VHH binders against 2-(3-amino-3-carboxypropyl)histidine synthase (dph2). Designs and how they scored, part 9

Target 1, 340 residues: 2-(3-amino-3-carboxypropyl)histidine synthase (dph2), of Methanocaldococcus jannaschii (q57907)
Amino acid sequence: MLFKTIFYQKLQKKVTTLFNLETERVIREIENLNKNNPKVIFQAPEGLKLKVEKEIEKIKQYFKQKNINIEIYLWGNTCFGACDLIDNHVKNLNVDLIIHYGHEKLSYANPEIKTLFIPAYHIFNKDEEEKILNDIKNFIEKHKSGGKKVAIATTIQYKKLLKDFNPSIILGCRGEVKEGDVILFVGTGRFHPLMIAYKYQKEVFIYNPLSKCFDKISEEEINKFIKKRILAISKLLLNKPKKVGVVLSTKKGQCRKRVFDEIIKLLEENDVNYLPILVDNISPDILFYDVDCYIIVACPRIVLDDYILYKKPIYTPEEFKLFLKNSFKYKFDEIKEDDF

## First folded at step 1 (VHH)

Design p5 (framework vhh_podentamig1)
Fold by ESMFold2-Fast, scan of step 1:
Structure p5 (fold): chain B 340 residues (1-340), chain A 118 residues (1-118)
Amino acid sequence: as target 1 above (340 residues)
Amino acid sequence: EVQLVESGGGLVQPGRSLTLSCAASGSIFSDYAYGWYRQAPGKQRELVAAIYSGSTLYADSVKGRFTISRDNAKNSIYLQMNSLRPEDTALYYCARLYDSEDYGYDYWGQGTQVTVSS
């Protein structure tokens, strides 16, 4: 259903994704630097990069008219989330301000260069907004009549629209949801609602604000995903690793040193040899060491989405702990404040 | 990070057939809709075929001539193109289709060139 709606919108060239890039706020923050030659870097996720490129042109023209010689850079690498802080990479450019699109600041990731976080809230027209809010209100009321409390979960793009429902905001691989008997995830992706369904052992419904349709995460869907990861972990039991690489990202929002230290301790306690590896960005081409597999202490989605790209098996810390404990009760690796 | 690698393009005569292949990465291949876009010189990129689970959809310009399929065991998407016309000449992209986690971004591969001429 959701797929057909999106596909036909694209075919009719009706798909116009409007995000509030807060151009006025960005301009104001640059003006507040009180410089004739401010240096600003724009950082955005892939889906916003072309939109941000157009914003950069607008902002350049605005400051040109003001006789201010703004020096603007677009960060060319992929932005993985609010955890992808580039301040240490650009110190030699003497940057005055970083504009980080698509995210809110994470409490455990503090930039050293002044950074403005622009959430890029999705913009709906009044008719769409009314329908979305009424659909959600009706869903909540129906379940309330059945004696069930609904918890709302969503991504940053819909936070402002859904503010009156007190939503839990899902950021990257961190899925904390407020208490409820059932969960309604408002969004289009399936990874987060699947993770939440498994984590909380509750029914998770999906409301797609673009198609305005409801769907549900099935038990079959959850079991298929979990079984695939359990099979990967089970291979460690058949061919116990002699030496593992433990990879820690040095990015401030991913440098989960406490988790890294915990894994090292567990490896030592279980007489598993290891190689600790520090990397800035994790990619297949840099993992060429003489080890049987890798434990990735970084963004968990590197393992869950990209494991097939790697020449040797890669695991999340939680997955490797399951092997050491001889346990098959799967647990998703989630980035938490106390991981650092 | 999603990676898509297309292959199978080339030069063909009008009326002939080509099969394009796309190798996709990721542990959740079957949970996404995939499609084929094409872009002719000086034109916007257009979606011509899409697949999600067992359902397929086609642009009117290719209905009856093109067939999209997938092989979940190989994490692959295919586009069988029959009765090719000069107007089918374009760079063809395999894509993982939109969801909100990516701000409406369709992940595309590098593209494979299809040229239909005598």
Scores: ipSAE 0.013, ipTM 0.407, lowest interface PAE 7.5, mean pLDDT 82

Design p6 (framework vhh_podentamig1)
Fold by ESMFold2-Fast, scan of step 1:
Structure p6 (fold): chain B 340 residues (1-340), chain A 118 residues (1-118)
Amino acid sequence: as target 1 above (340 residues)
Amino acid sequence: EVQLVESGGGLVQPGRSLTLSCAASGFTFSEYYYGWYRQAPGKQRELVAAITSGDTLYADSVKGRFTISRDNAKNSIYLQMNSLRPEDTALYYCAAEIDYSSGWYDYWGQGTQVTVSS
């Protein structure tokens, strides 16, 4: 055990400096399959794929030295979240284990193939952790003295660091925050805190654990984002679509059939012709049909981050509903248990 | 206003070099992670290179030929492309990422065309 542990520590030290990819845990879970020919798929978000490629190389080398003929595949398609389950796509490969990086298991999305979720927690040294926790505690106390309850929101990478604060974990496709008068988002970037600020109509502060600095979401920033999407929706009012493509992902964690059926019903009620399209992956090259625009019934982030790459306009179900209702009260599309 | 603006694309002969630039404005540049993506006709968009606060990542197809860099003082990202091949012909996009472990890109540029031909 001791020599095995030392080898795992040496392997892990050579792989990552920013994120804990839990190489030792991954190797242990593969070994626990008790097979001479284990079949394993590695799945990762785009930003981690090259790091995971190096992990695969080192893990293959480890098992080769133990005369275990591991069969490894890297999942080549995009992964936006834990909702991006690949079970249906890989049934014929007789896979023993899927390693899913960058996410935790979602309660409403149960994989049929054994899946190990590796959150890829951010690595901080003890001095950094102490400073971050003290900065957050001081922020909470300051607002408590002012009569305001602080709710903590964060992304999966900081969940372990913030466990004692009972944080709400924000997904790009869903933003639920526990009750509070003020929200402190702990993380990098501005999309999640902006979405939360708009959704809850609360002051949202940001604490960046990498820079150890505080910031705040401005009303101007929210307004600019919302107006951009409202402008895209307004184009439908100026040139009413004659035919719409309604795209449904067949991925287990994204096959929002109830939402798809709701959109089809609304299109029929409003006398809008449509083409229902089933896809596994949504990309610009697959959407070449004779339609005026597309409604994407899948991960809403496909619309929000990639719409500019598409030849024809694409919309979330919620965005298209705004057009049908002649409403400009923007609502973010969120994946819910009842969507399936 | 937050924006990413690519420049430096064009027609170039095989074996030559080209440098793409991405100018970022309207946000705190040093807080973001950046990437270059490309999309060739009839192909899916692929990550070419990414740069975080201290790490760089490259697709195997460009490793050793392309170099990504950042200049925080100039709010700019660069992609130095050496030994260009016809297979490098694509529309190149600059992206800024909030949390690269979740695959989320907050901002995208409009793209710049690179054509490698004689």
Scores: ipSAE 0.000, ipTM 0.210, lowest interface PAE 14.9, mean pLDDT 79

Design p7 (framework vhh_podentamig1)
Fold by ESMFold2-Fast, scan of step 1:
Structure p7 (fold): chain B 340 residues (1-340), chain A 118 residues (1-118)
Amino acid sequence: as target 1 above (340 residues)
Amino acid sequence: EVQLVESGGGLVQPGRSLTLSCAASGFTFSSYAYGWYRQAPGKQRELVAAIYSGETLYADSVKGRFTISRDNAKNSIYLQMNSLRPEDTALYYCAREEYYGSGSYDYWGQGTQVTVSS
C-alpha cells in the first residue's frame, strides 16, 4: 500500500496534467483573515499532493515578501473527499483556515474551522478545449437528429469546462442524472458510468476528455460487476456469520447514523451477534477484530473499490440487507441526506 | 465486456526468464494506461510495473530485471521477466488504470501463476 502511494506520486509528477489550483483565490482568502501570523492547513488527495507542495512554497514566498509570518501545514494523511474534515484533529493548533483541494463543499458536511474548497478543475489548452466541446456537441446533435435527448454527466474536475451543457455532477457516494433518453458520461474510469447505467437502466456512452475518445458501457460489463458482488453476498449464505463488525465512520458527511441504527436493528431481529466499531479513517490495518465479516457504514467506494485489500469480507449496508432478505436484486449503496 | 486475459506463467528455475502476455478486449485499448501487479501467498497485491504512452515505471524490487511493453495494434501488454528469483513467485495480474495518470486500477485479469523454484 505504501509502495502504491509512492509509485502514484512518481506517476503524477511525470504525467503532464494541469489543474487550476486557484493560487490567487487562496492568497486572497488568507489575506482576508487580516492577521500578521495566519495559521493555514493544506489538504489534498494523493494525486495533487506534490503539486500542492509547490503551491505551499509559492504562497510562503508571497507572504514573506509582504512581511506576514504565515504558519503553514500540509495534512499528511490521505484525503478522499469533501467529507474528510479534519477540524477535530487540529483544534489544538488554533488554525485560522483550511484549504481543501480537489472537492466542492457538501451541503450536509459543515466544517467548524473556516475552510476554502478548491475544486482543482482540469486545465486544457485552447485547441484541446475546442476539440472536446465540439466532440460533445456533435454527439448531442447526432442523437438529437435520431430523436433522442442526451443527458450529460461528469465529475467535479470537468464541471467548469462543461458548464454550458448543464451537466449532472456524479460522486461515488451519490449521483443523480437529469432527464434524458441517453446518457453521455464525460470523464475517465468506468465505475461511475457503470453505476449510472445500472441505476437508470439507460444506454451510457463515455467521452474521455484526456484521450478524446468515445466508448460505451456494455451489458456484459454491468453483469460481470453485479455477479461478483452477488457472489460475495451469496458466500454469507454458505458461511452464515456468527458475529459481524458494524463500522461507522465518524467523519462529517459519512456518519450515517440512521443507516447504522437500521442495520443494528436488523441484526438484532435476525439474532446475529455484532460489534459496533467507530472509526475516523477506514483501512485494512484497523479491522483486526474477532468477527466473520464487516458492514461498512461509510463511503460505499471503500467496499466496492477496495474489498480485495481486506483480510475479511466487507459489505455495504445494502449488500448485507440482500443477504438477510435472501434477495439477489442488487442495489448500490448511496449516501443521502436522510442517512444521518 | 471489458476483458484482460493473462498468459505465459509457469514453473521456472532461478535465473531463468519468462514473458507474460495480457490480451485486452471490449474497450478502446490505446486510450488507457496499464500495470502489472503480483500477489504472493499471504501477502498484499503489489504493483511491479506500469506503462503509459512513452513512459514506464518499475518497483525497485524488479527494476533492471523486468520490462513492461505494449502493442496497441494487438491490444496487448507484456511483462518480460529476467533473472527470476524465488521471491518473484506470485500470481501475476494485468490491470487497466481507472483514468490516465490516476495510479488507480479498475479492471483486472484473472491472473497467471509464476513459480520460481529449483
Scores: ipSAE 0.000, ipTM 0.252, lowest interface PAE 15.7, mean pLDDT 81

Design p8 (framework vhh_podentamig1)
Fold by ESMFold2-Fast, scan of step 1:
Structure p8 (fold): chain B 340 residues (1-340), chain A 119 residues (1-119)
Amino acid sequence: as target 1 above (340 residues)
Amino acid sequence: EVQLVESGGGLVQPGRSLTLSCAASGFTVSDNYYGWYRQAPGKQRELVAAIYSGGTLYADSVKGRFTISRDNAKNSIYLQMNSLRPEDTALYYCAVDTYEFYDSTGDYWGQGTQVTVSS
């Protein structure tokens, strides 16, 4: 055995894991229910659950002091995104309010139970904030001097920090970026900036607010990703599927029934047998059917991020359409309002 | 303050085993989606195994041979690698995602630990 300590240079030692959970706003919304026995469910992504547990304790103490008998539940399953609406699962509990952490409300995903969305913005200390804002401002001015307009893209957790730059907020499966000659993505991870670079055919730079370092999406990186997906699609030509599983998520923000119906019609027109499968959460362990491959009608990231975890090939609806059309011009699957 | 520190790599002969460790600081291991990734020279980085509150996930190529686990008291995650093959030779990374359990890109990464399987 050899134990060696290795640190990632892009990790920033001064970064905080503290998030703004807007405790005062949550309390106010519960008070606005104007009930003596309000029933409230708290829902959070994996990384916020421990912090939300502590919030629940504070909120319980607050209402106990006001002689209001609040009934609180923590949703025990993970929350993947703003599309993970749990109201149909909890109808029998007569819930008055759901507090949904880590996300912003999606226009096409309307909950039946009143839901408050708390973005849980990342909190930086003053010195970190000044450094981040100065780095971004200097990047913008440098490109402006070269005659190029910079569009800023980010994820929800950095929206407040970047407010004055008028950022485009990117979702995992959909993102619209405002007009610009180059794009600066402010955030962590490579998927969002890679998707944006391919979609807009523009230079995408990355600024990681945790490491305070700049990077860039290369053409080589984009080509490797696209080639890998094209290769997966091309395998359908060599081993034409006789039977396909068509998986539709029942989550309100992912139940793309129009897209599902369109794929079913295309399969029927091409004499491809299929098994329609309804699931709540899509995971490798539930896809054990006698089919050659699956078309996943849900969040595209299930296919694009985790396809290697699945025993049988999985495809987005757009990828399977490329096979049927014998086309190799790759298109990312994106959730749209008219998909439902 | 967030850090991931990897250890346990080395040179090993085919058919043997190695255990990789990843020590986390600045947040609690039980709260997050953790993944082990690997990258061989000239190839794209790929997800090998993941652990989260709902369970574990494995790439088909390692299923039945590798086991991911976590020790909340030690704030660490592990990858037990059995029946190693030359094809397992790669730089192995651990990563964490703080918002979404299914995101393979990770928010924080370790520097990696080299595993070489050679006769």
Scores: ipSAE 0.006, ipTM 0.452, lowest interface PAE 9.8, mean pLDDT 81

Design p9 (framework vhh_podentamig1)
Fold by ESMFold2-Fast, scan of step 1:
Structure p9 (fold): chain B 340 residues (1-340), chain A 116 residues (1-116)
Amino acid sequence: as target 1 above (340 residues)
Amino acid sequence: EVQLVESGGGLVQPGRSLTLSCAASGFTFSRYAYGWYRQAPGKQRELVAAIYSGRTLYADSVKGRFTISRDNAKNSIYLQMNSLRPEDTALYYCAAKSYYGTWNYWGQGTQVTVSS
């Protein structure tokens, strides 16, 4: 049929990203609750919400055929990462299971309600997958010929594609990479590869699996980023703060109470006045207090990626410690298990 | 599915104007910050203009010449480029940014060539 031909031509031109939502695994986990009336919440980042809406329709139809009266909710608020655990917000609904899309479980963030993490791995067609794997293999072989071991780093969405390369998976606000002389970051962002390059003092190359192009983190790029943060810290020396807002996120993956307590103690020891502020989601519109600047005890990417959105200066705990120590040896703030 | 699709690039004479458009789909448009980046051959990718809730930002090289805007009803971001110079020649990328920066979305880029 002509309609069919036109439809398949349009599909071939589609640049829409496909994700594996693991429908069968989700159904299996709900069945494993062994209930006639299971209560399930679906949580997804904005880019997956419409796909998850369709997923909910499929799952409802499946359980209706099984005479199981499933009660499904879609979490309507924002979800930016695995740190967005909602179990405390929905405790009074007597929820049996949360399905958390787009992320893998963080070791330092333990949900109180049973939560199934669905990574939503990116799906490539066979030709794309073959090209990506060959591009990476050729990169590794070229560097091996030069006597250099390549370490592969990537984000959760490409973990399955790259499994045979034993990649380091960059999760949330922490970047840990296995040993190598050179690092190849496979992904679409520049923050993680830049942080890794600075942290490990290694050459970092980027392979973008969507464009299938190589790039490199330059020394100039690293120095420009670090100098910008050092300049922000230097402003504290030039205009010493009289009062600082210390912001602690209540999100389980960000509620770094030990780090918060450490900062409070340091402020008291240095006679710096402060306002402790407890928030769930940190955004520019909620930071309207009479303080000179804020220390953000949460995901460091709030500061490092989004400082330009804020009316007043914001700093990571590590950055503010550099000010107190009168030190300019920059260190990235990273969330660790012992921070809580 | 998150998608950013640029259009409006091309060859233009010095001193003329060009408007780039970026159509965004697959997420709640109003909740994200948006930007235009450019990369010339052999140079680092640089932020040209950004639009955040309540403000706009411009690189010093384009202040007074370029204007970023958005249309929430059309889920689109625009870059109006006036008084174009040969040094504006680059691949221009549309980008979207969340508050946490964990999901950086990028378009595939559109070529702008300013040449006599």
Scores: ipSAE 0.000, ipTM 0.324, lowest interface PAE 12.5, mean pLDDT 82

Design u1 (framework vhh_8h5u_2)
Fold by ESMFold2-Fast, scan of step 1:
Structure u1 (fold): chain B 340 residues (1-340), chain A 120 residues (1-120)
Amino acid sequence: as target 1 above (340 residues)
Amino acid sequence: EVQVVESGGGLVQPGGSLRLSCAASGFTFSYDSYAMGWYRQAPGNQHERVAIITSGGSTNYPDSVKGRFTISRDNAKNTGYLQMNSLKSEDTAVYYCAADYEWGSDYDYWGQGTQVTVSS
């Protein structure tokens, strides 16, 4: 036991990190398998891969000292979030446990191999935590004094810090926010707050917990983004596509087969020729087919963040439906339980 | 204060080379898990991403610059770079550096931009 305590203290001192990777919990779950040769796969988003590589080194050392022959693999492909389940890809390896970093389990995506989800909560020191919480409390009180209820939205990394505010956790491209007159998004990046502002037609403020500064999504910013996507859709009216590539991701958490089938049916009803394409990971360099454009049935962020990187136009299923309906009231594509 | 500052732009002839630098301040690349990207915008054209590098060093490029541009980062100096070779007149644009957390969904720390002109 003294050995275990000293080893944990050494682990804590060796790596300074902004994220709680719950090393002790991971070790405990592996020990609970009660095997002398456990097989474990580690999966992480790109920003955590280097940190997870260090975790793997520490965990291997720990089990070597326990005379347990742990077999560890790092999943080498890109991981976008909790929707990237790999159990179908690794069935032949007889894996005992998958450690999935960076998110919590999704209700619509059930792994067949035992999977431990580590949220990787952001770590703040005491002074930073107090400042962040006070800034948010002051924002809420200021708006309450003005007769307005504030709804808090955030990403998984800040969930623990903001627990007392009962936040809506934004996951992937799905922005479900609890009722309020004004929304405060706590986090980095502008995509989710912009989507939420458009979806709910409410003022969205941003609090960045790293800079400790407030900002606001402007109507100009929303209009600029929406107009660019509407223009991309309008190009289909000017030169009607003769043949469309319909791309479906085979990843279990992204294989939106019902959405794919719906799009195929709509294309057939509108006499539009199509090429169905199955891929694991979607990138510009694999879309080289003789088609006029692509409909991407996967994570909508692939289209919305990176559409300008692709040689041929790419669209979300919702965007292509707007073209078919000759409608220009923009709607963001969101992953739903019924998509699979 | 969290910010990024670009440098290295200028006038160059077709077929020439330029190296752009992006210096970050107010955050530490090794600790903050920031991805860095280079974006460009020419008059009348939409804004496009020309390179990205993650905190772990993974890179991505569109076909228009693939094989000609190379993005890199020096975490010890908190600096990102874009090496541009075999420059074409179509590469003329204002180049922006942006940084964001890997999970940040979008880039919220943008520089002021640096002009690259390819002519003659």
Scores: ipSAE 0.000, ipTM 0.242, lowest interface PAE 15.3, mean pLDDT 79

Design u2 (framework vhh_8h5u_2)
Fold by ESMFold2-Fast, scan of step 1:
Structure u2 (fold): chain B 340 residues (1-340), chain A 119 residues (1-119)
Amino acid sequence: as target 1 above (340 residues)
Amino acid sequence: EVQVVESGGGLVQPGGSLRLSCAASGFTFDYSSYAMGWYRQAPGNQHERVAIIYSGGSTNYPDSVKGRFTISRDNAKNTGYLQMNSLKSEDTAVYYCAAEYLDSEYDYWGQGTQVTVSS
C-alpha cells in the first residue's frame, strides 16, 4: 500500500512554492520584542525550508537597514508537524522568539518559548481559486441532489481557501471530521483520507487542488492496508517477543508519557521484557538495539507510513495492545490531549 | 526552479551493470531530514521501492534486489546514485528518484528513466 500511495501521489504532483509566509507579520512580531539584539529561531517542514531560507535573507536585510543586530538561526532538524516543539533543545540559547511555519498551534502542545505559528496557506491565483471552489460546490450540489450531506476535510494549507465550507482541519496523525453522509478530503496524499474512511466507515472522495482532479478511496485499498497491519500483529502470536523496545519521543507535542506508562504497565502485567528508549527524532538508523520489535510512542505516522523501512518490526501502542488482548479489530493510534 | 532529474538509464544485456544518477536542483540532499529513494514500475507489474538511503547513511532494499543494487548519495555534488549489478530481464522498468519525507505534499519526484534489460 505504501508503494501504491507514493506512486499515486507522484502522478498528481505539481511543483509549487507559492505559500503565504506572512513576512510583514513576522517582522512586526520581531519588532514588538523591542530589542536591539533579538534572537530568533526559524522552524519549518522540509518542503518549506528553502522558502524559509529566502525569508530569513529578506528579514536580515530589513533589520540591517534599521541598525538592529538580529541573531537568526534556522532549525536544521526534521519538522513534521505542529507537535514538533523545540523549546527544550534551545532553552540555553536565550532565544526571544521561535517562528514555526506550516502549522497552527495545537491546544495540547504549549511552547515555553514565545512561538509565532505561521500556517503558510497555499496561494492560488484568482482563476485557480474560482475553478477549485466551483469544482467543490458542484460536488456538494450533486450529492445534495442525491439526499447526501457532504463533510469537507482538509489540511492547514487550504483552510483559508475553504473557509466558507466549514472544513474539518486534519492534523497528520489525528483525523476528526464533522458529521456528514460522505466526506470530501481536499488535499494531496492518501494517508489522511484512508484513515478517516476506515475510522468513520463512510465514503471518502479526494479533490486534489493542485491537479484539480477527483478521486476516491476504495474499499480494496482500505482492506489491503488493514490486512497488512493485522498480518504484522499476527506475527507476534506466532513468534512471541522475548524483549521489546518501547520508544518515547521527547518532543513536547509527541511526548505521550501517559500512553508510554500505560503500555509499560501492560507489558509488566503480561510478563514481557522491555527496553525503554528515549529519542528526539525516530528513524530506522537509530533503532539498532537487541530487541525483537519496537513499540513507537510518538506520531503514529512513523509506524503507518514507514514500517517497511525498518529493519525490525515496529508497532503503534494500539497495535501492540491488540496482540496482548488477542483482538483483531484494528484501531488507529491517534494523539489526544490526555496522552501527555 | 525545484526539480529532481534522473539519468544513466538505457539498454543493457542480462548480467550487465548500470549506474543511475539523481541530480537535485533548487534544494539540497544535505538537509538532514530528506531521505532519497529509488522506485520502479514495469508495464503490467506493481510499482515497488528498490532502495532508500536516509540522511544518516543507513540503507534498505527489498529481497528482489538485495546484494545486486547499491544506493549512495554525494552531498557535495547534490546527487544520488543507484548502482545496479547482475541485471535481469525482470529489472526492466522506469526508475524514479524521490527526495521525500512523511508529509508527501512536499516530496520531490523525477520524471523517470527507462532501464531495459534484453539481448
Scores: ipSAE 0.000, ipTM 0.200, lowest interface PAE 13.4, mean pLDDT 79

Design u3 (framework vhh_8h5u_2)
Fold by ESMFold2-Fast, scan of step 1:
Structure u3 (fold): chain B 340 residues (1-340), chain A 120 residues (1-120)
Amino acid sequence: as target 1 above (340 residues)
Amino acid sequence: EVQVVESGGGLVQPGGSLRLSCAASGFTFEDYSYDMGWYRQAPGNQHERVAIISSGGSTNYPDSVKGRFTISRDNAKNTGYLQMNSLKSEDTAVYYCARGYDFSEDYDYWGQGTQVTVSS
């Protein structure tokens, strides 16, 4: 028993990760399968894959010392969010457990294969934590002095650090923020804070915990993005599409069948011909059909992050509905529980 | 899809210099201002952060490289850089470029990094 605890502590010190991969919890869950030959798949977003590769090597060594013949696989495809469930893709491997890094379980996405969700909380040393928390407290106090309430938004990896600020956790495909006059997004990247700024029509500041610097989403930045998407939608008005590809992801967390059915019905009501396409992973290489454009019924980030990579126009369901309603009030597509 | 490609590594004598480059494709820095960083992993050692540059141009370095390494970015060329001076044997590692988004330390980099070897 003591050996097990000491081994876990030693294992942790052999990883240089800025993320808590909860190695002890992962090992415990595998042990609880009570098998001499457990089959485990590790799934991680791109930024964690090399760290998870090191975890796999350590976990293999741990079980080898216990005469347990663990069979481990790393899921080789990209994981964009908690909506990327692979259980149906690996049924033929008779997998006992999936370890899903970088996300928390979504209520509308229930895996059939036992899945352990590891949020991968960012780890900071004490000096870094004090600096980050003081920077944020100072920001809040400055705005409070100006009569403004600050709402804190962040991604899952910073949730634990920011616990005392009661943050809104932004998921890859969905963002809800608690009430405030000003929003401070704590994290990296600009997509989430831009989406939030537009959605709530509030000033959004960014605090990057790695650089410990503040920034702000500008109105020009928002307008540039929104105008680009409105222009793409308006092109459908200039030349009504004769045939549209409607793409539905078969991934359990992305198979938004209700939304797909709604779009099909709208196309039929508007006498627009369509090709229903079922896919696992959506990429430019698979969208080569004789259609004028595609409606992507999956993770909205596929459209919003990557639309420039596609030869033919691609749209979210919400964007295509704007075209059908002849509306220019942009709305971000977000995955909801009732989409399935 | 967003990709970054590291280059500029090689073999160098102690006290020498190298400049690493990180080229981005699938997006432009003009569309979104991102934080960028350089990270390294040496065989048998833990992965460590080498340098970070914010969207506003602020930089941060650990004591092990401070004064010797300089991170910069050229948004017009869609490229980030790491200038490494006064190289030591302890700097031998594979160097990775990361763009900040979600799991920002290693998010949005592709390939195996670029190998830097400092030896006589």
Scores: ipSAE 0.000, ipTM 0.260, lowest interface PAE 12.9, mean pLDDT 79

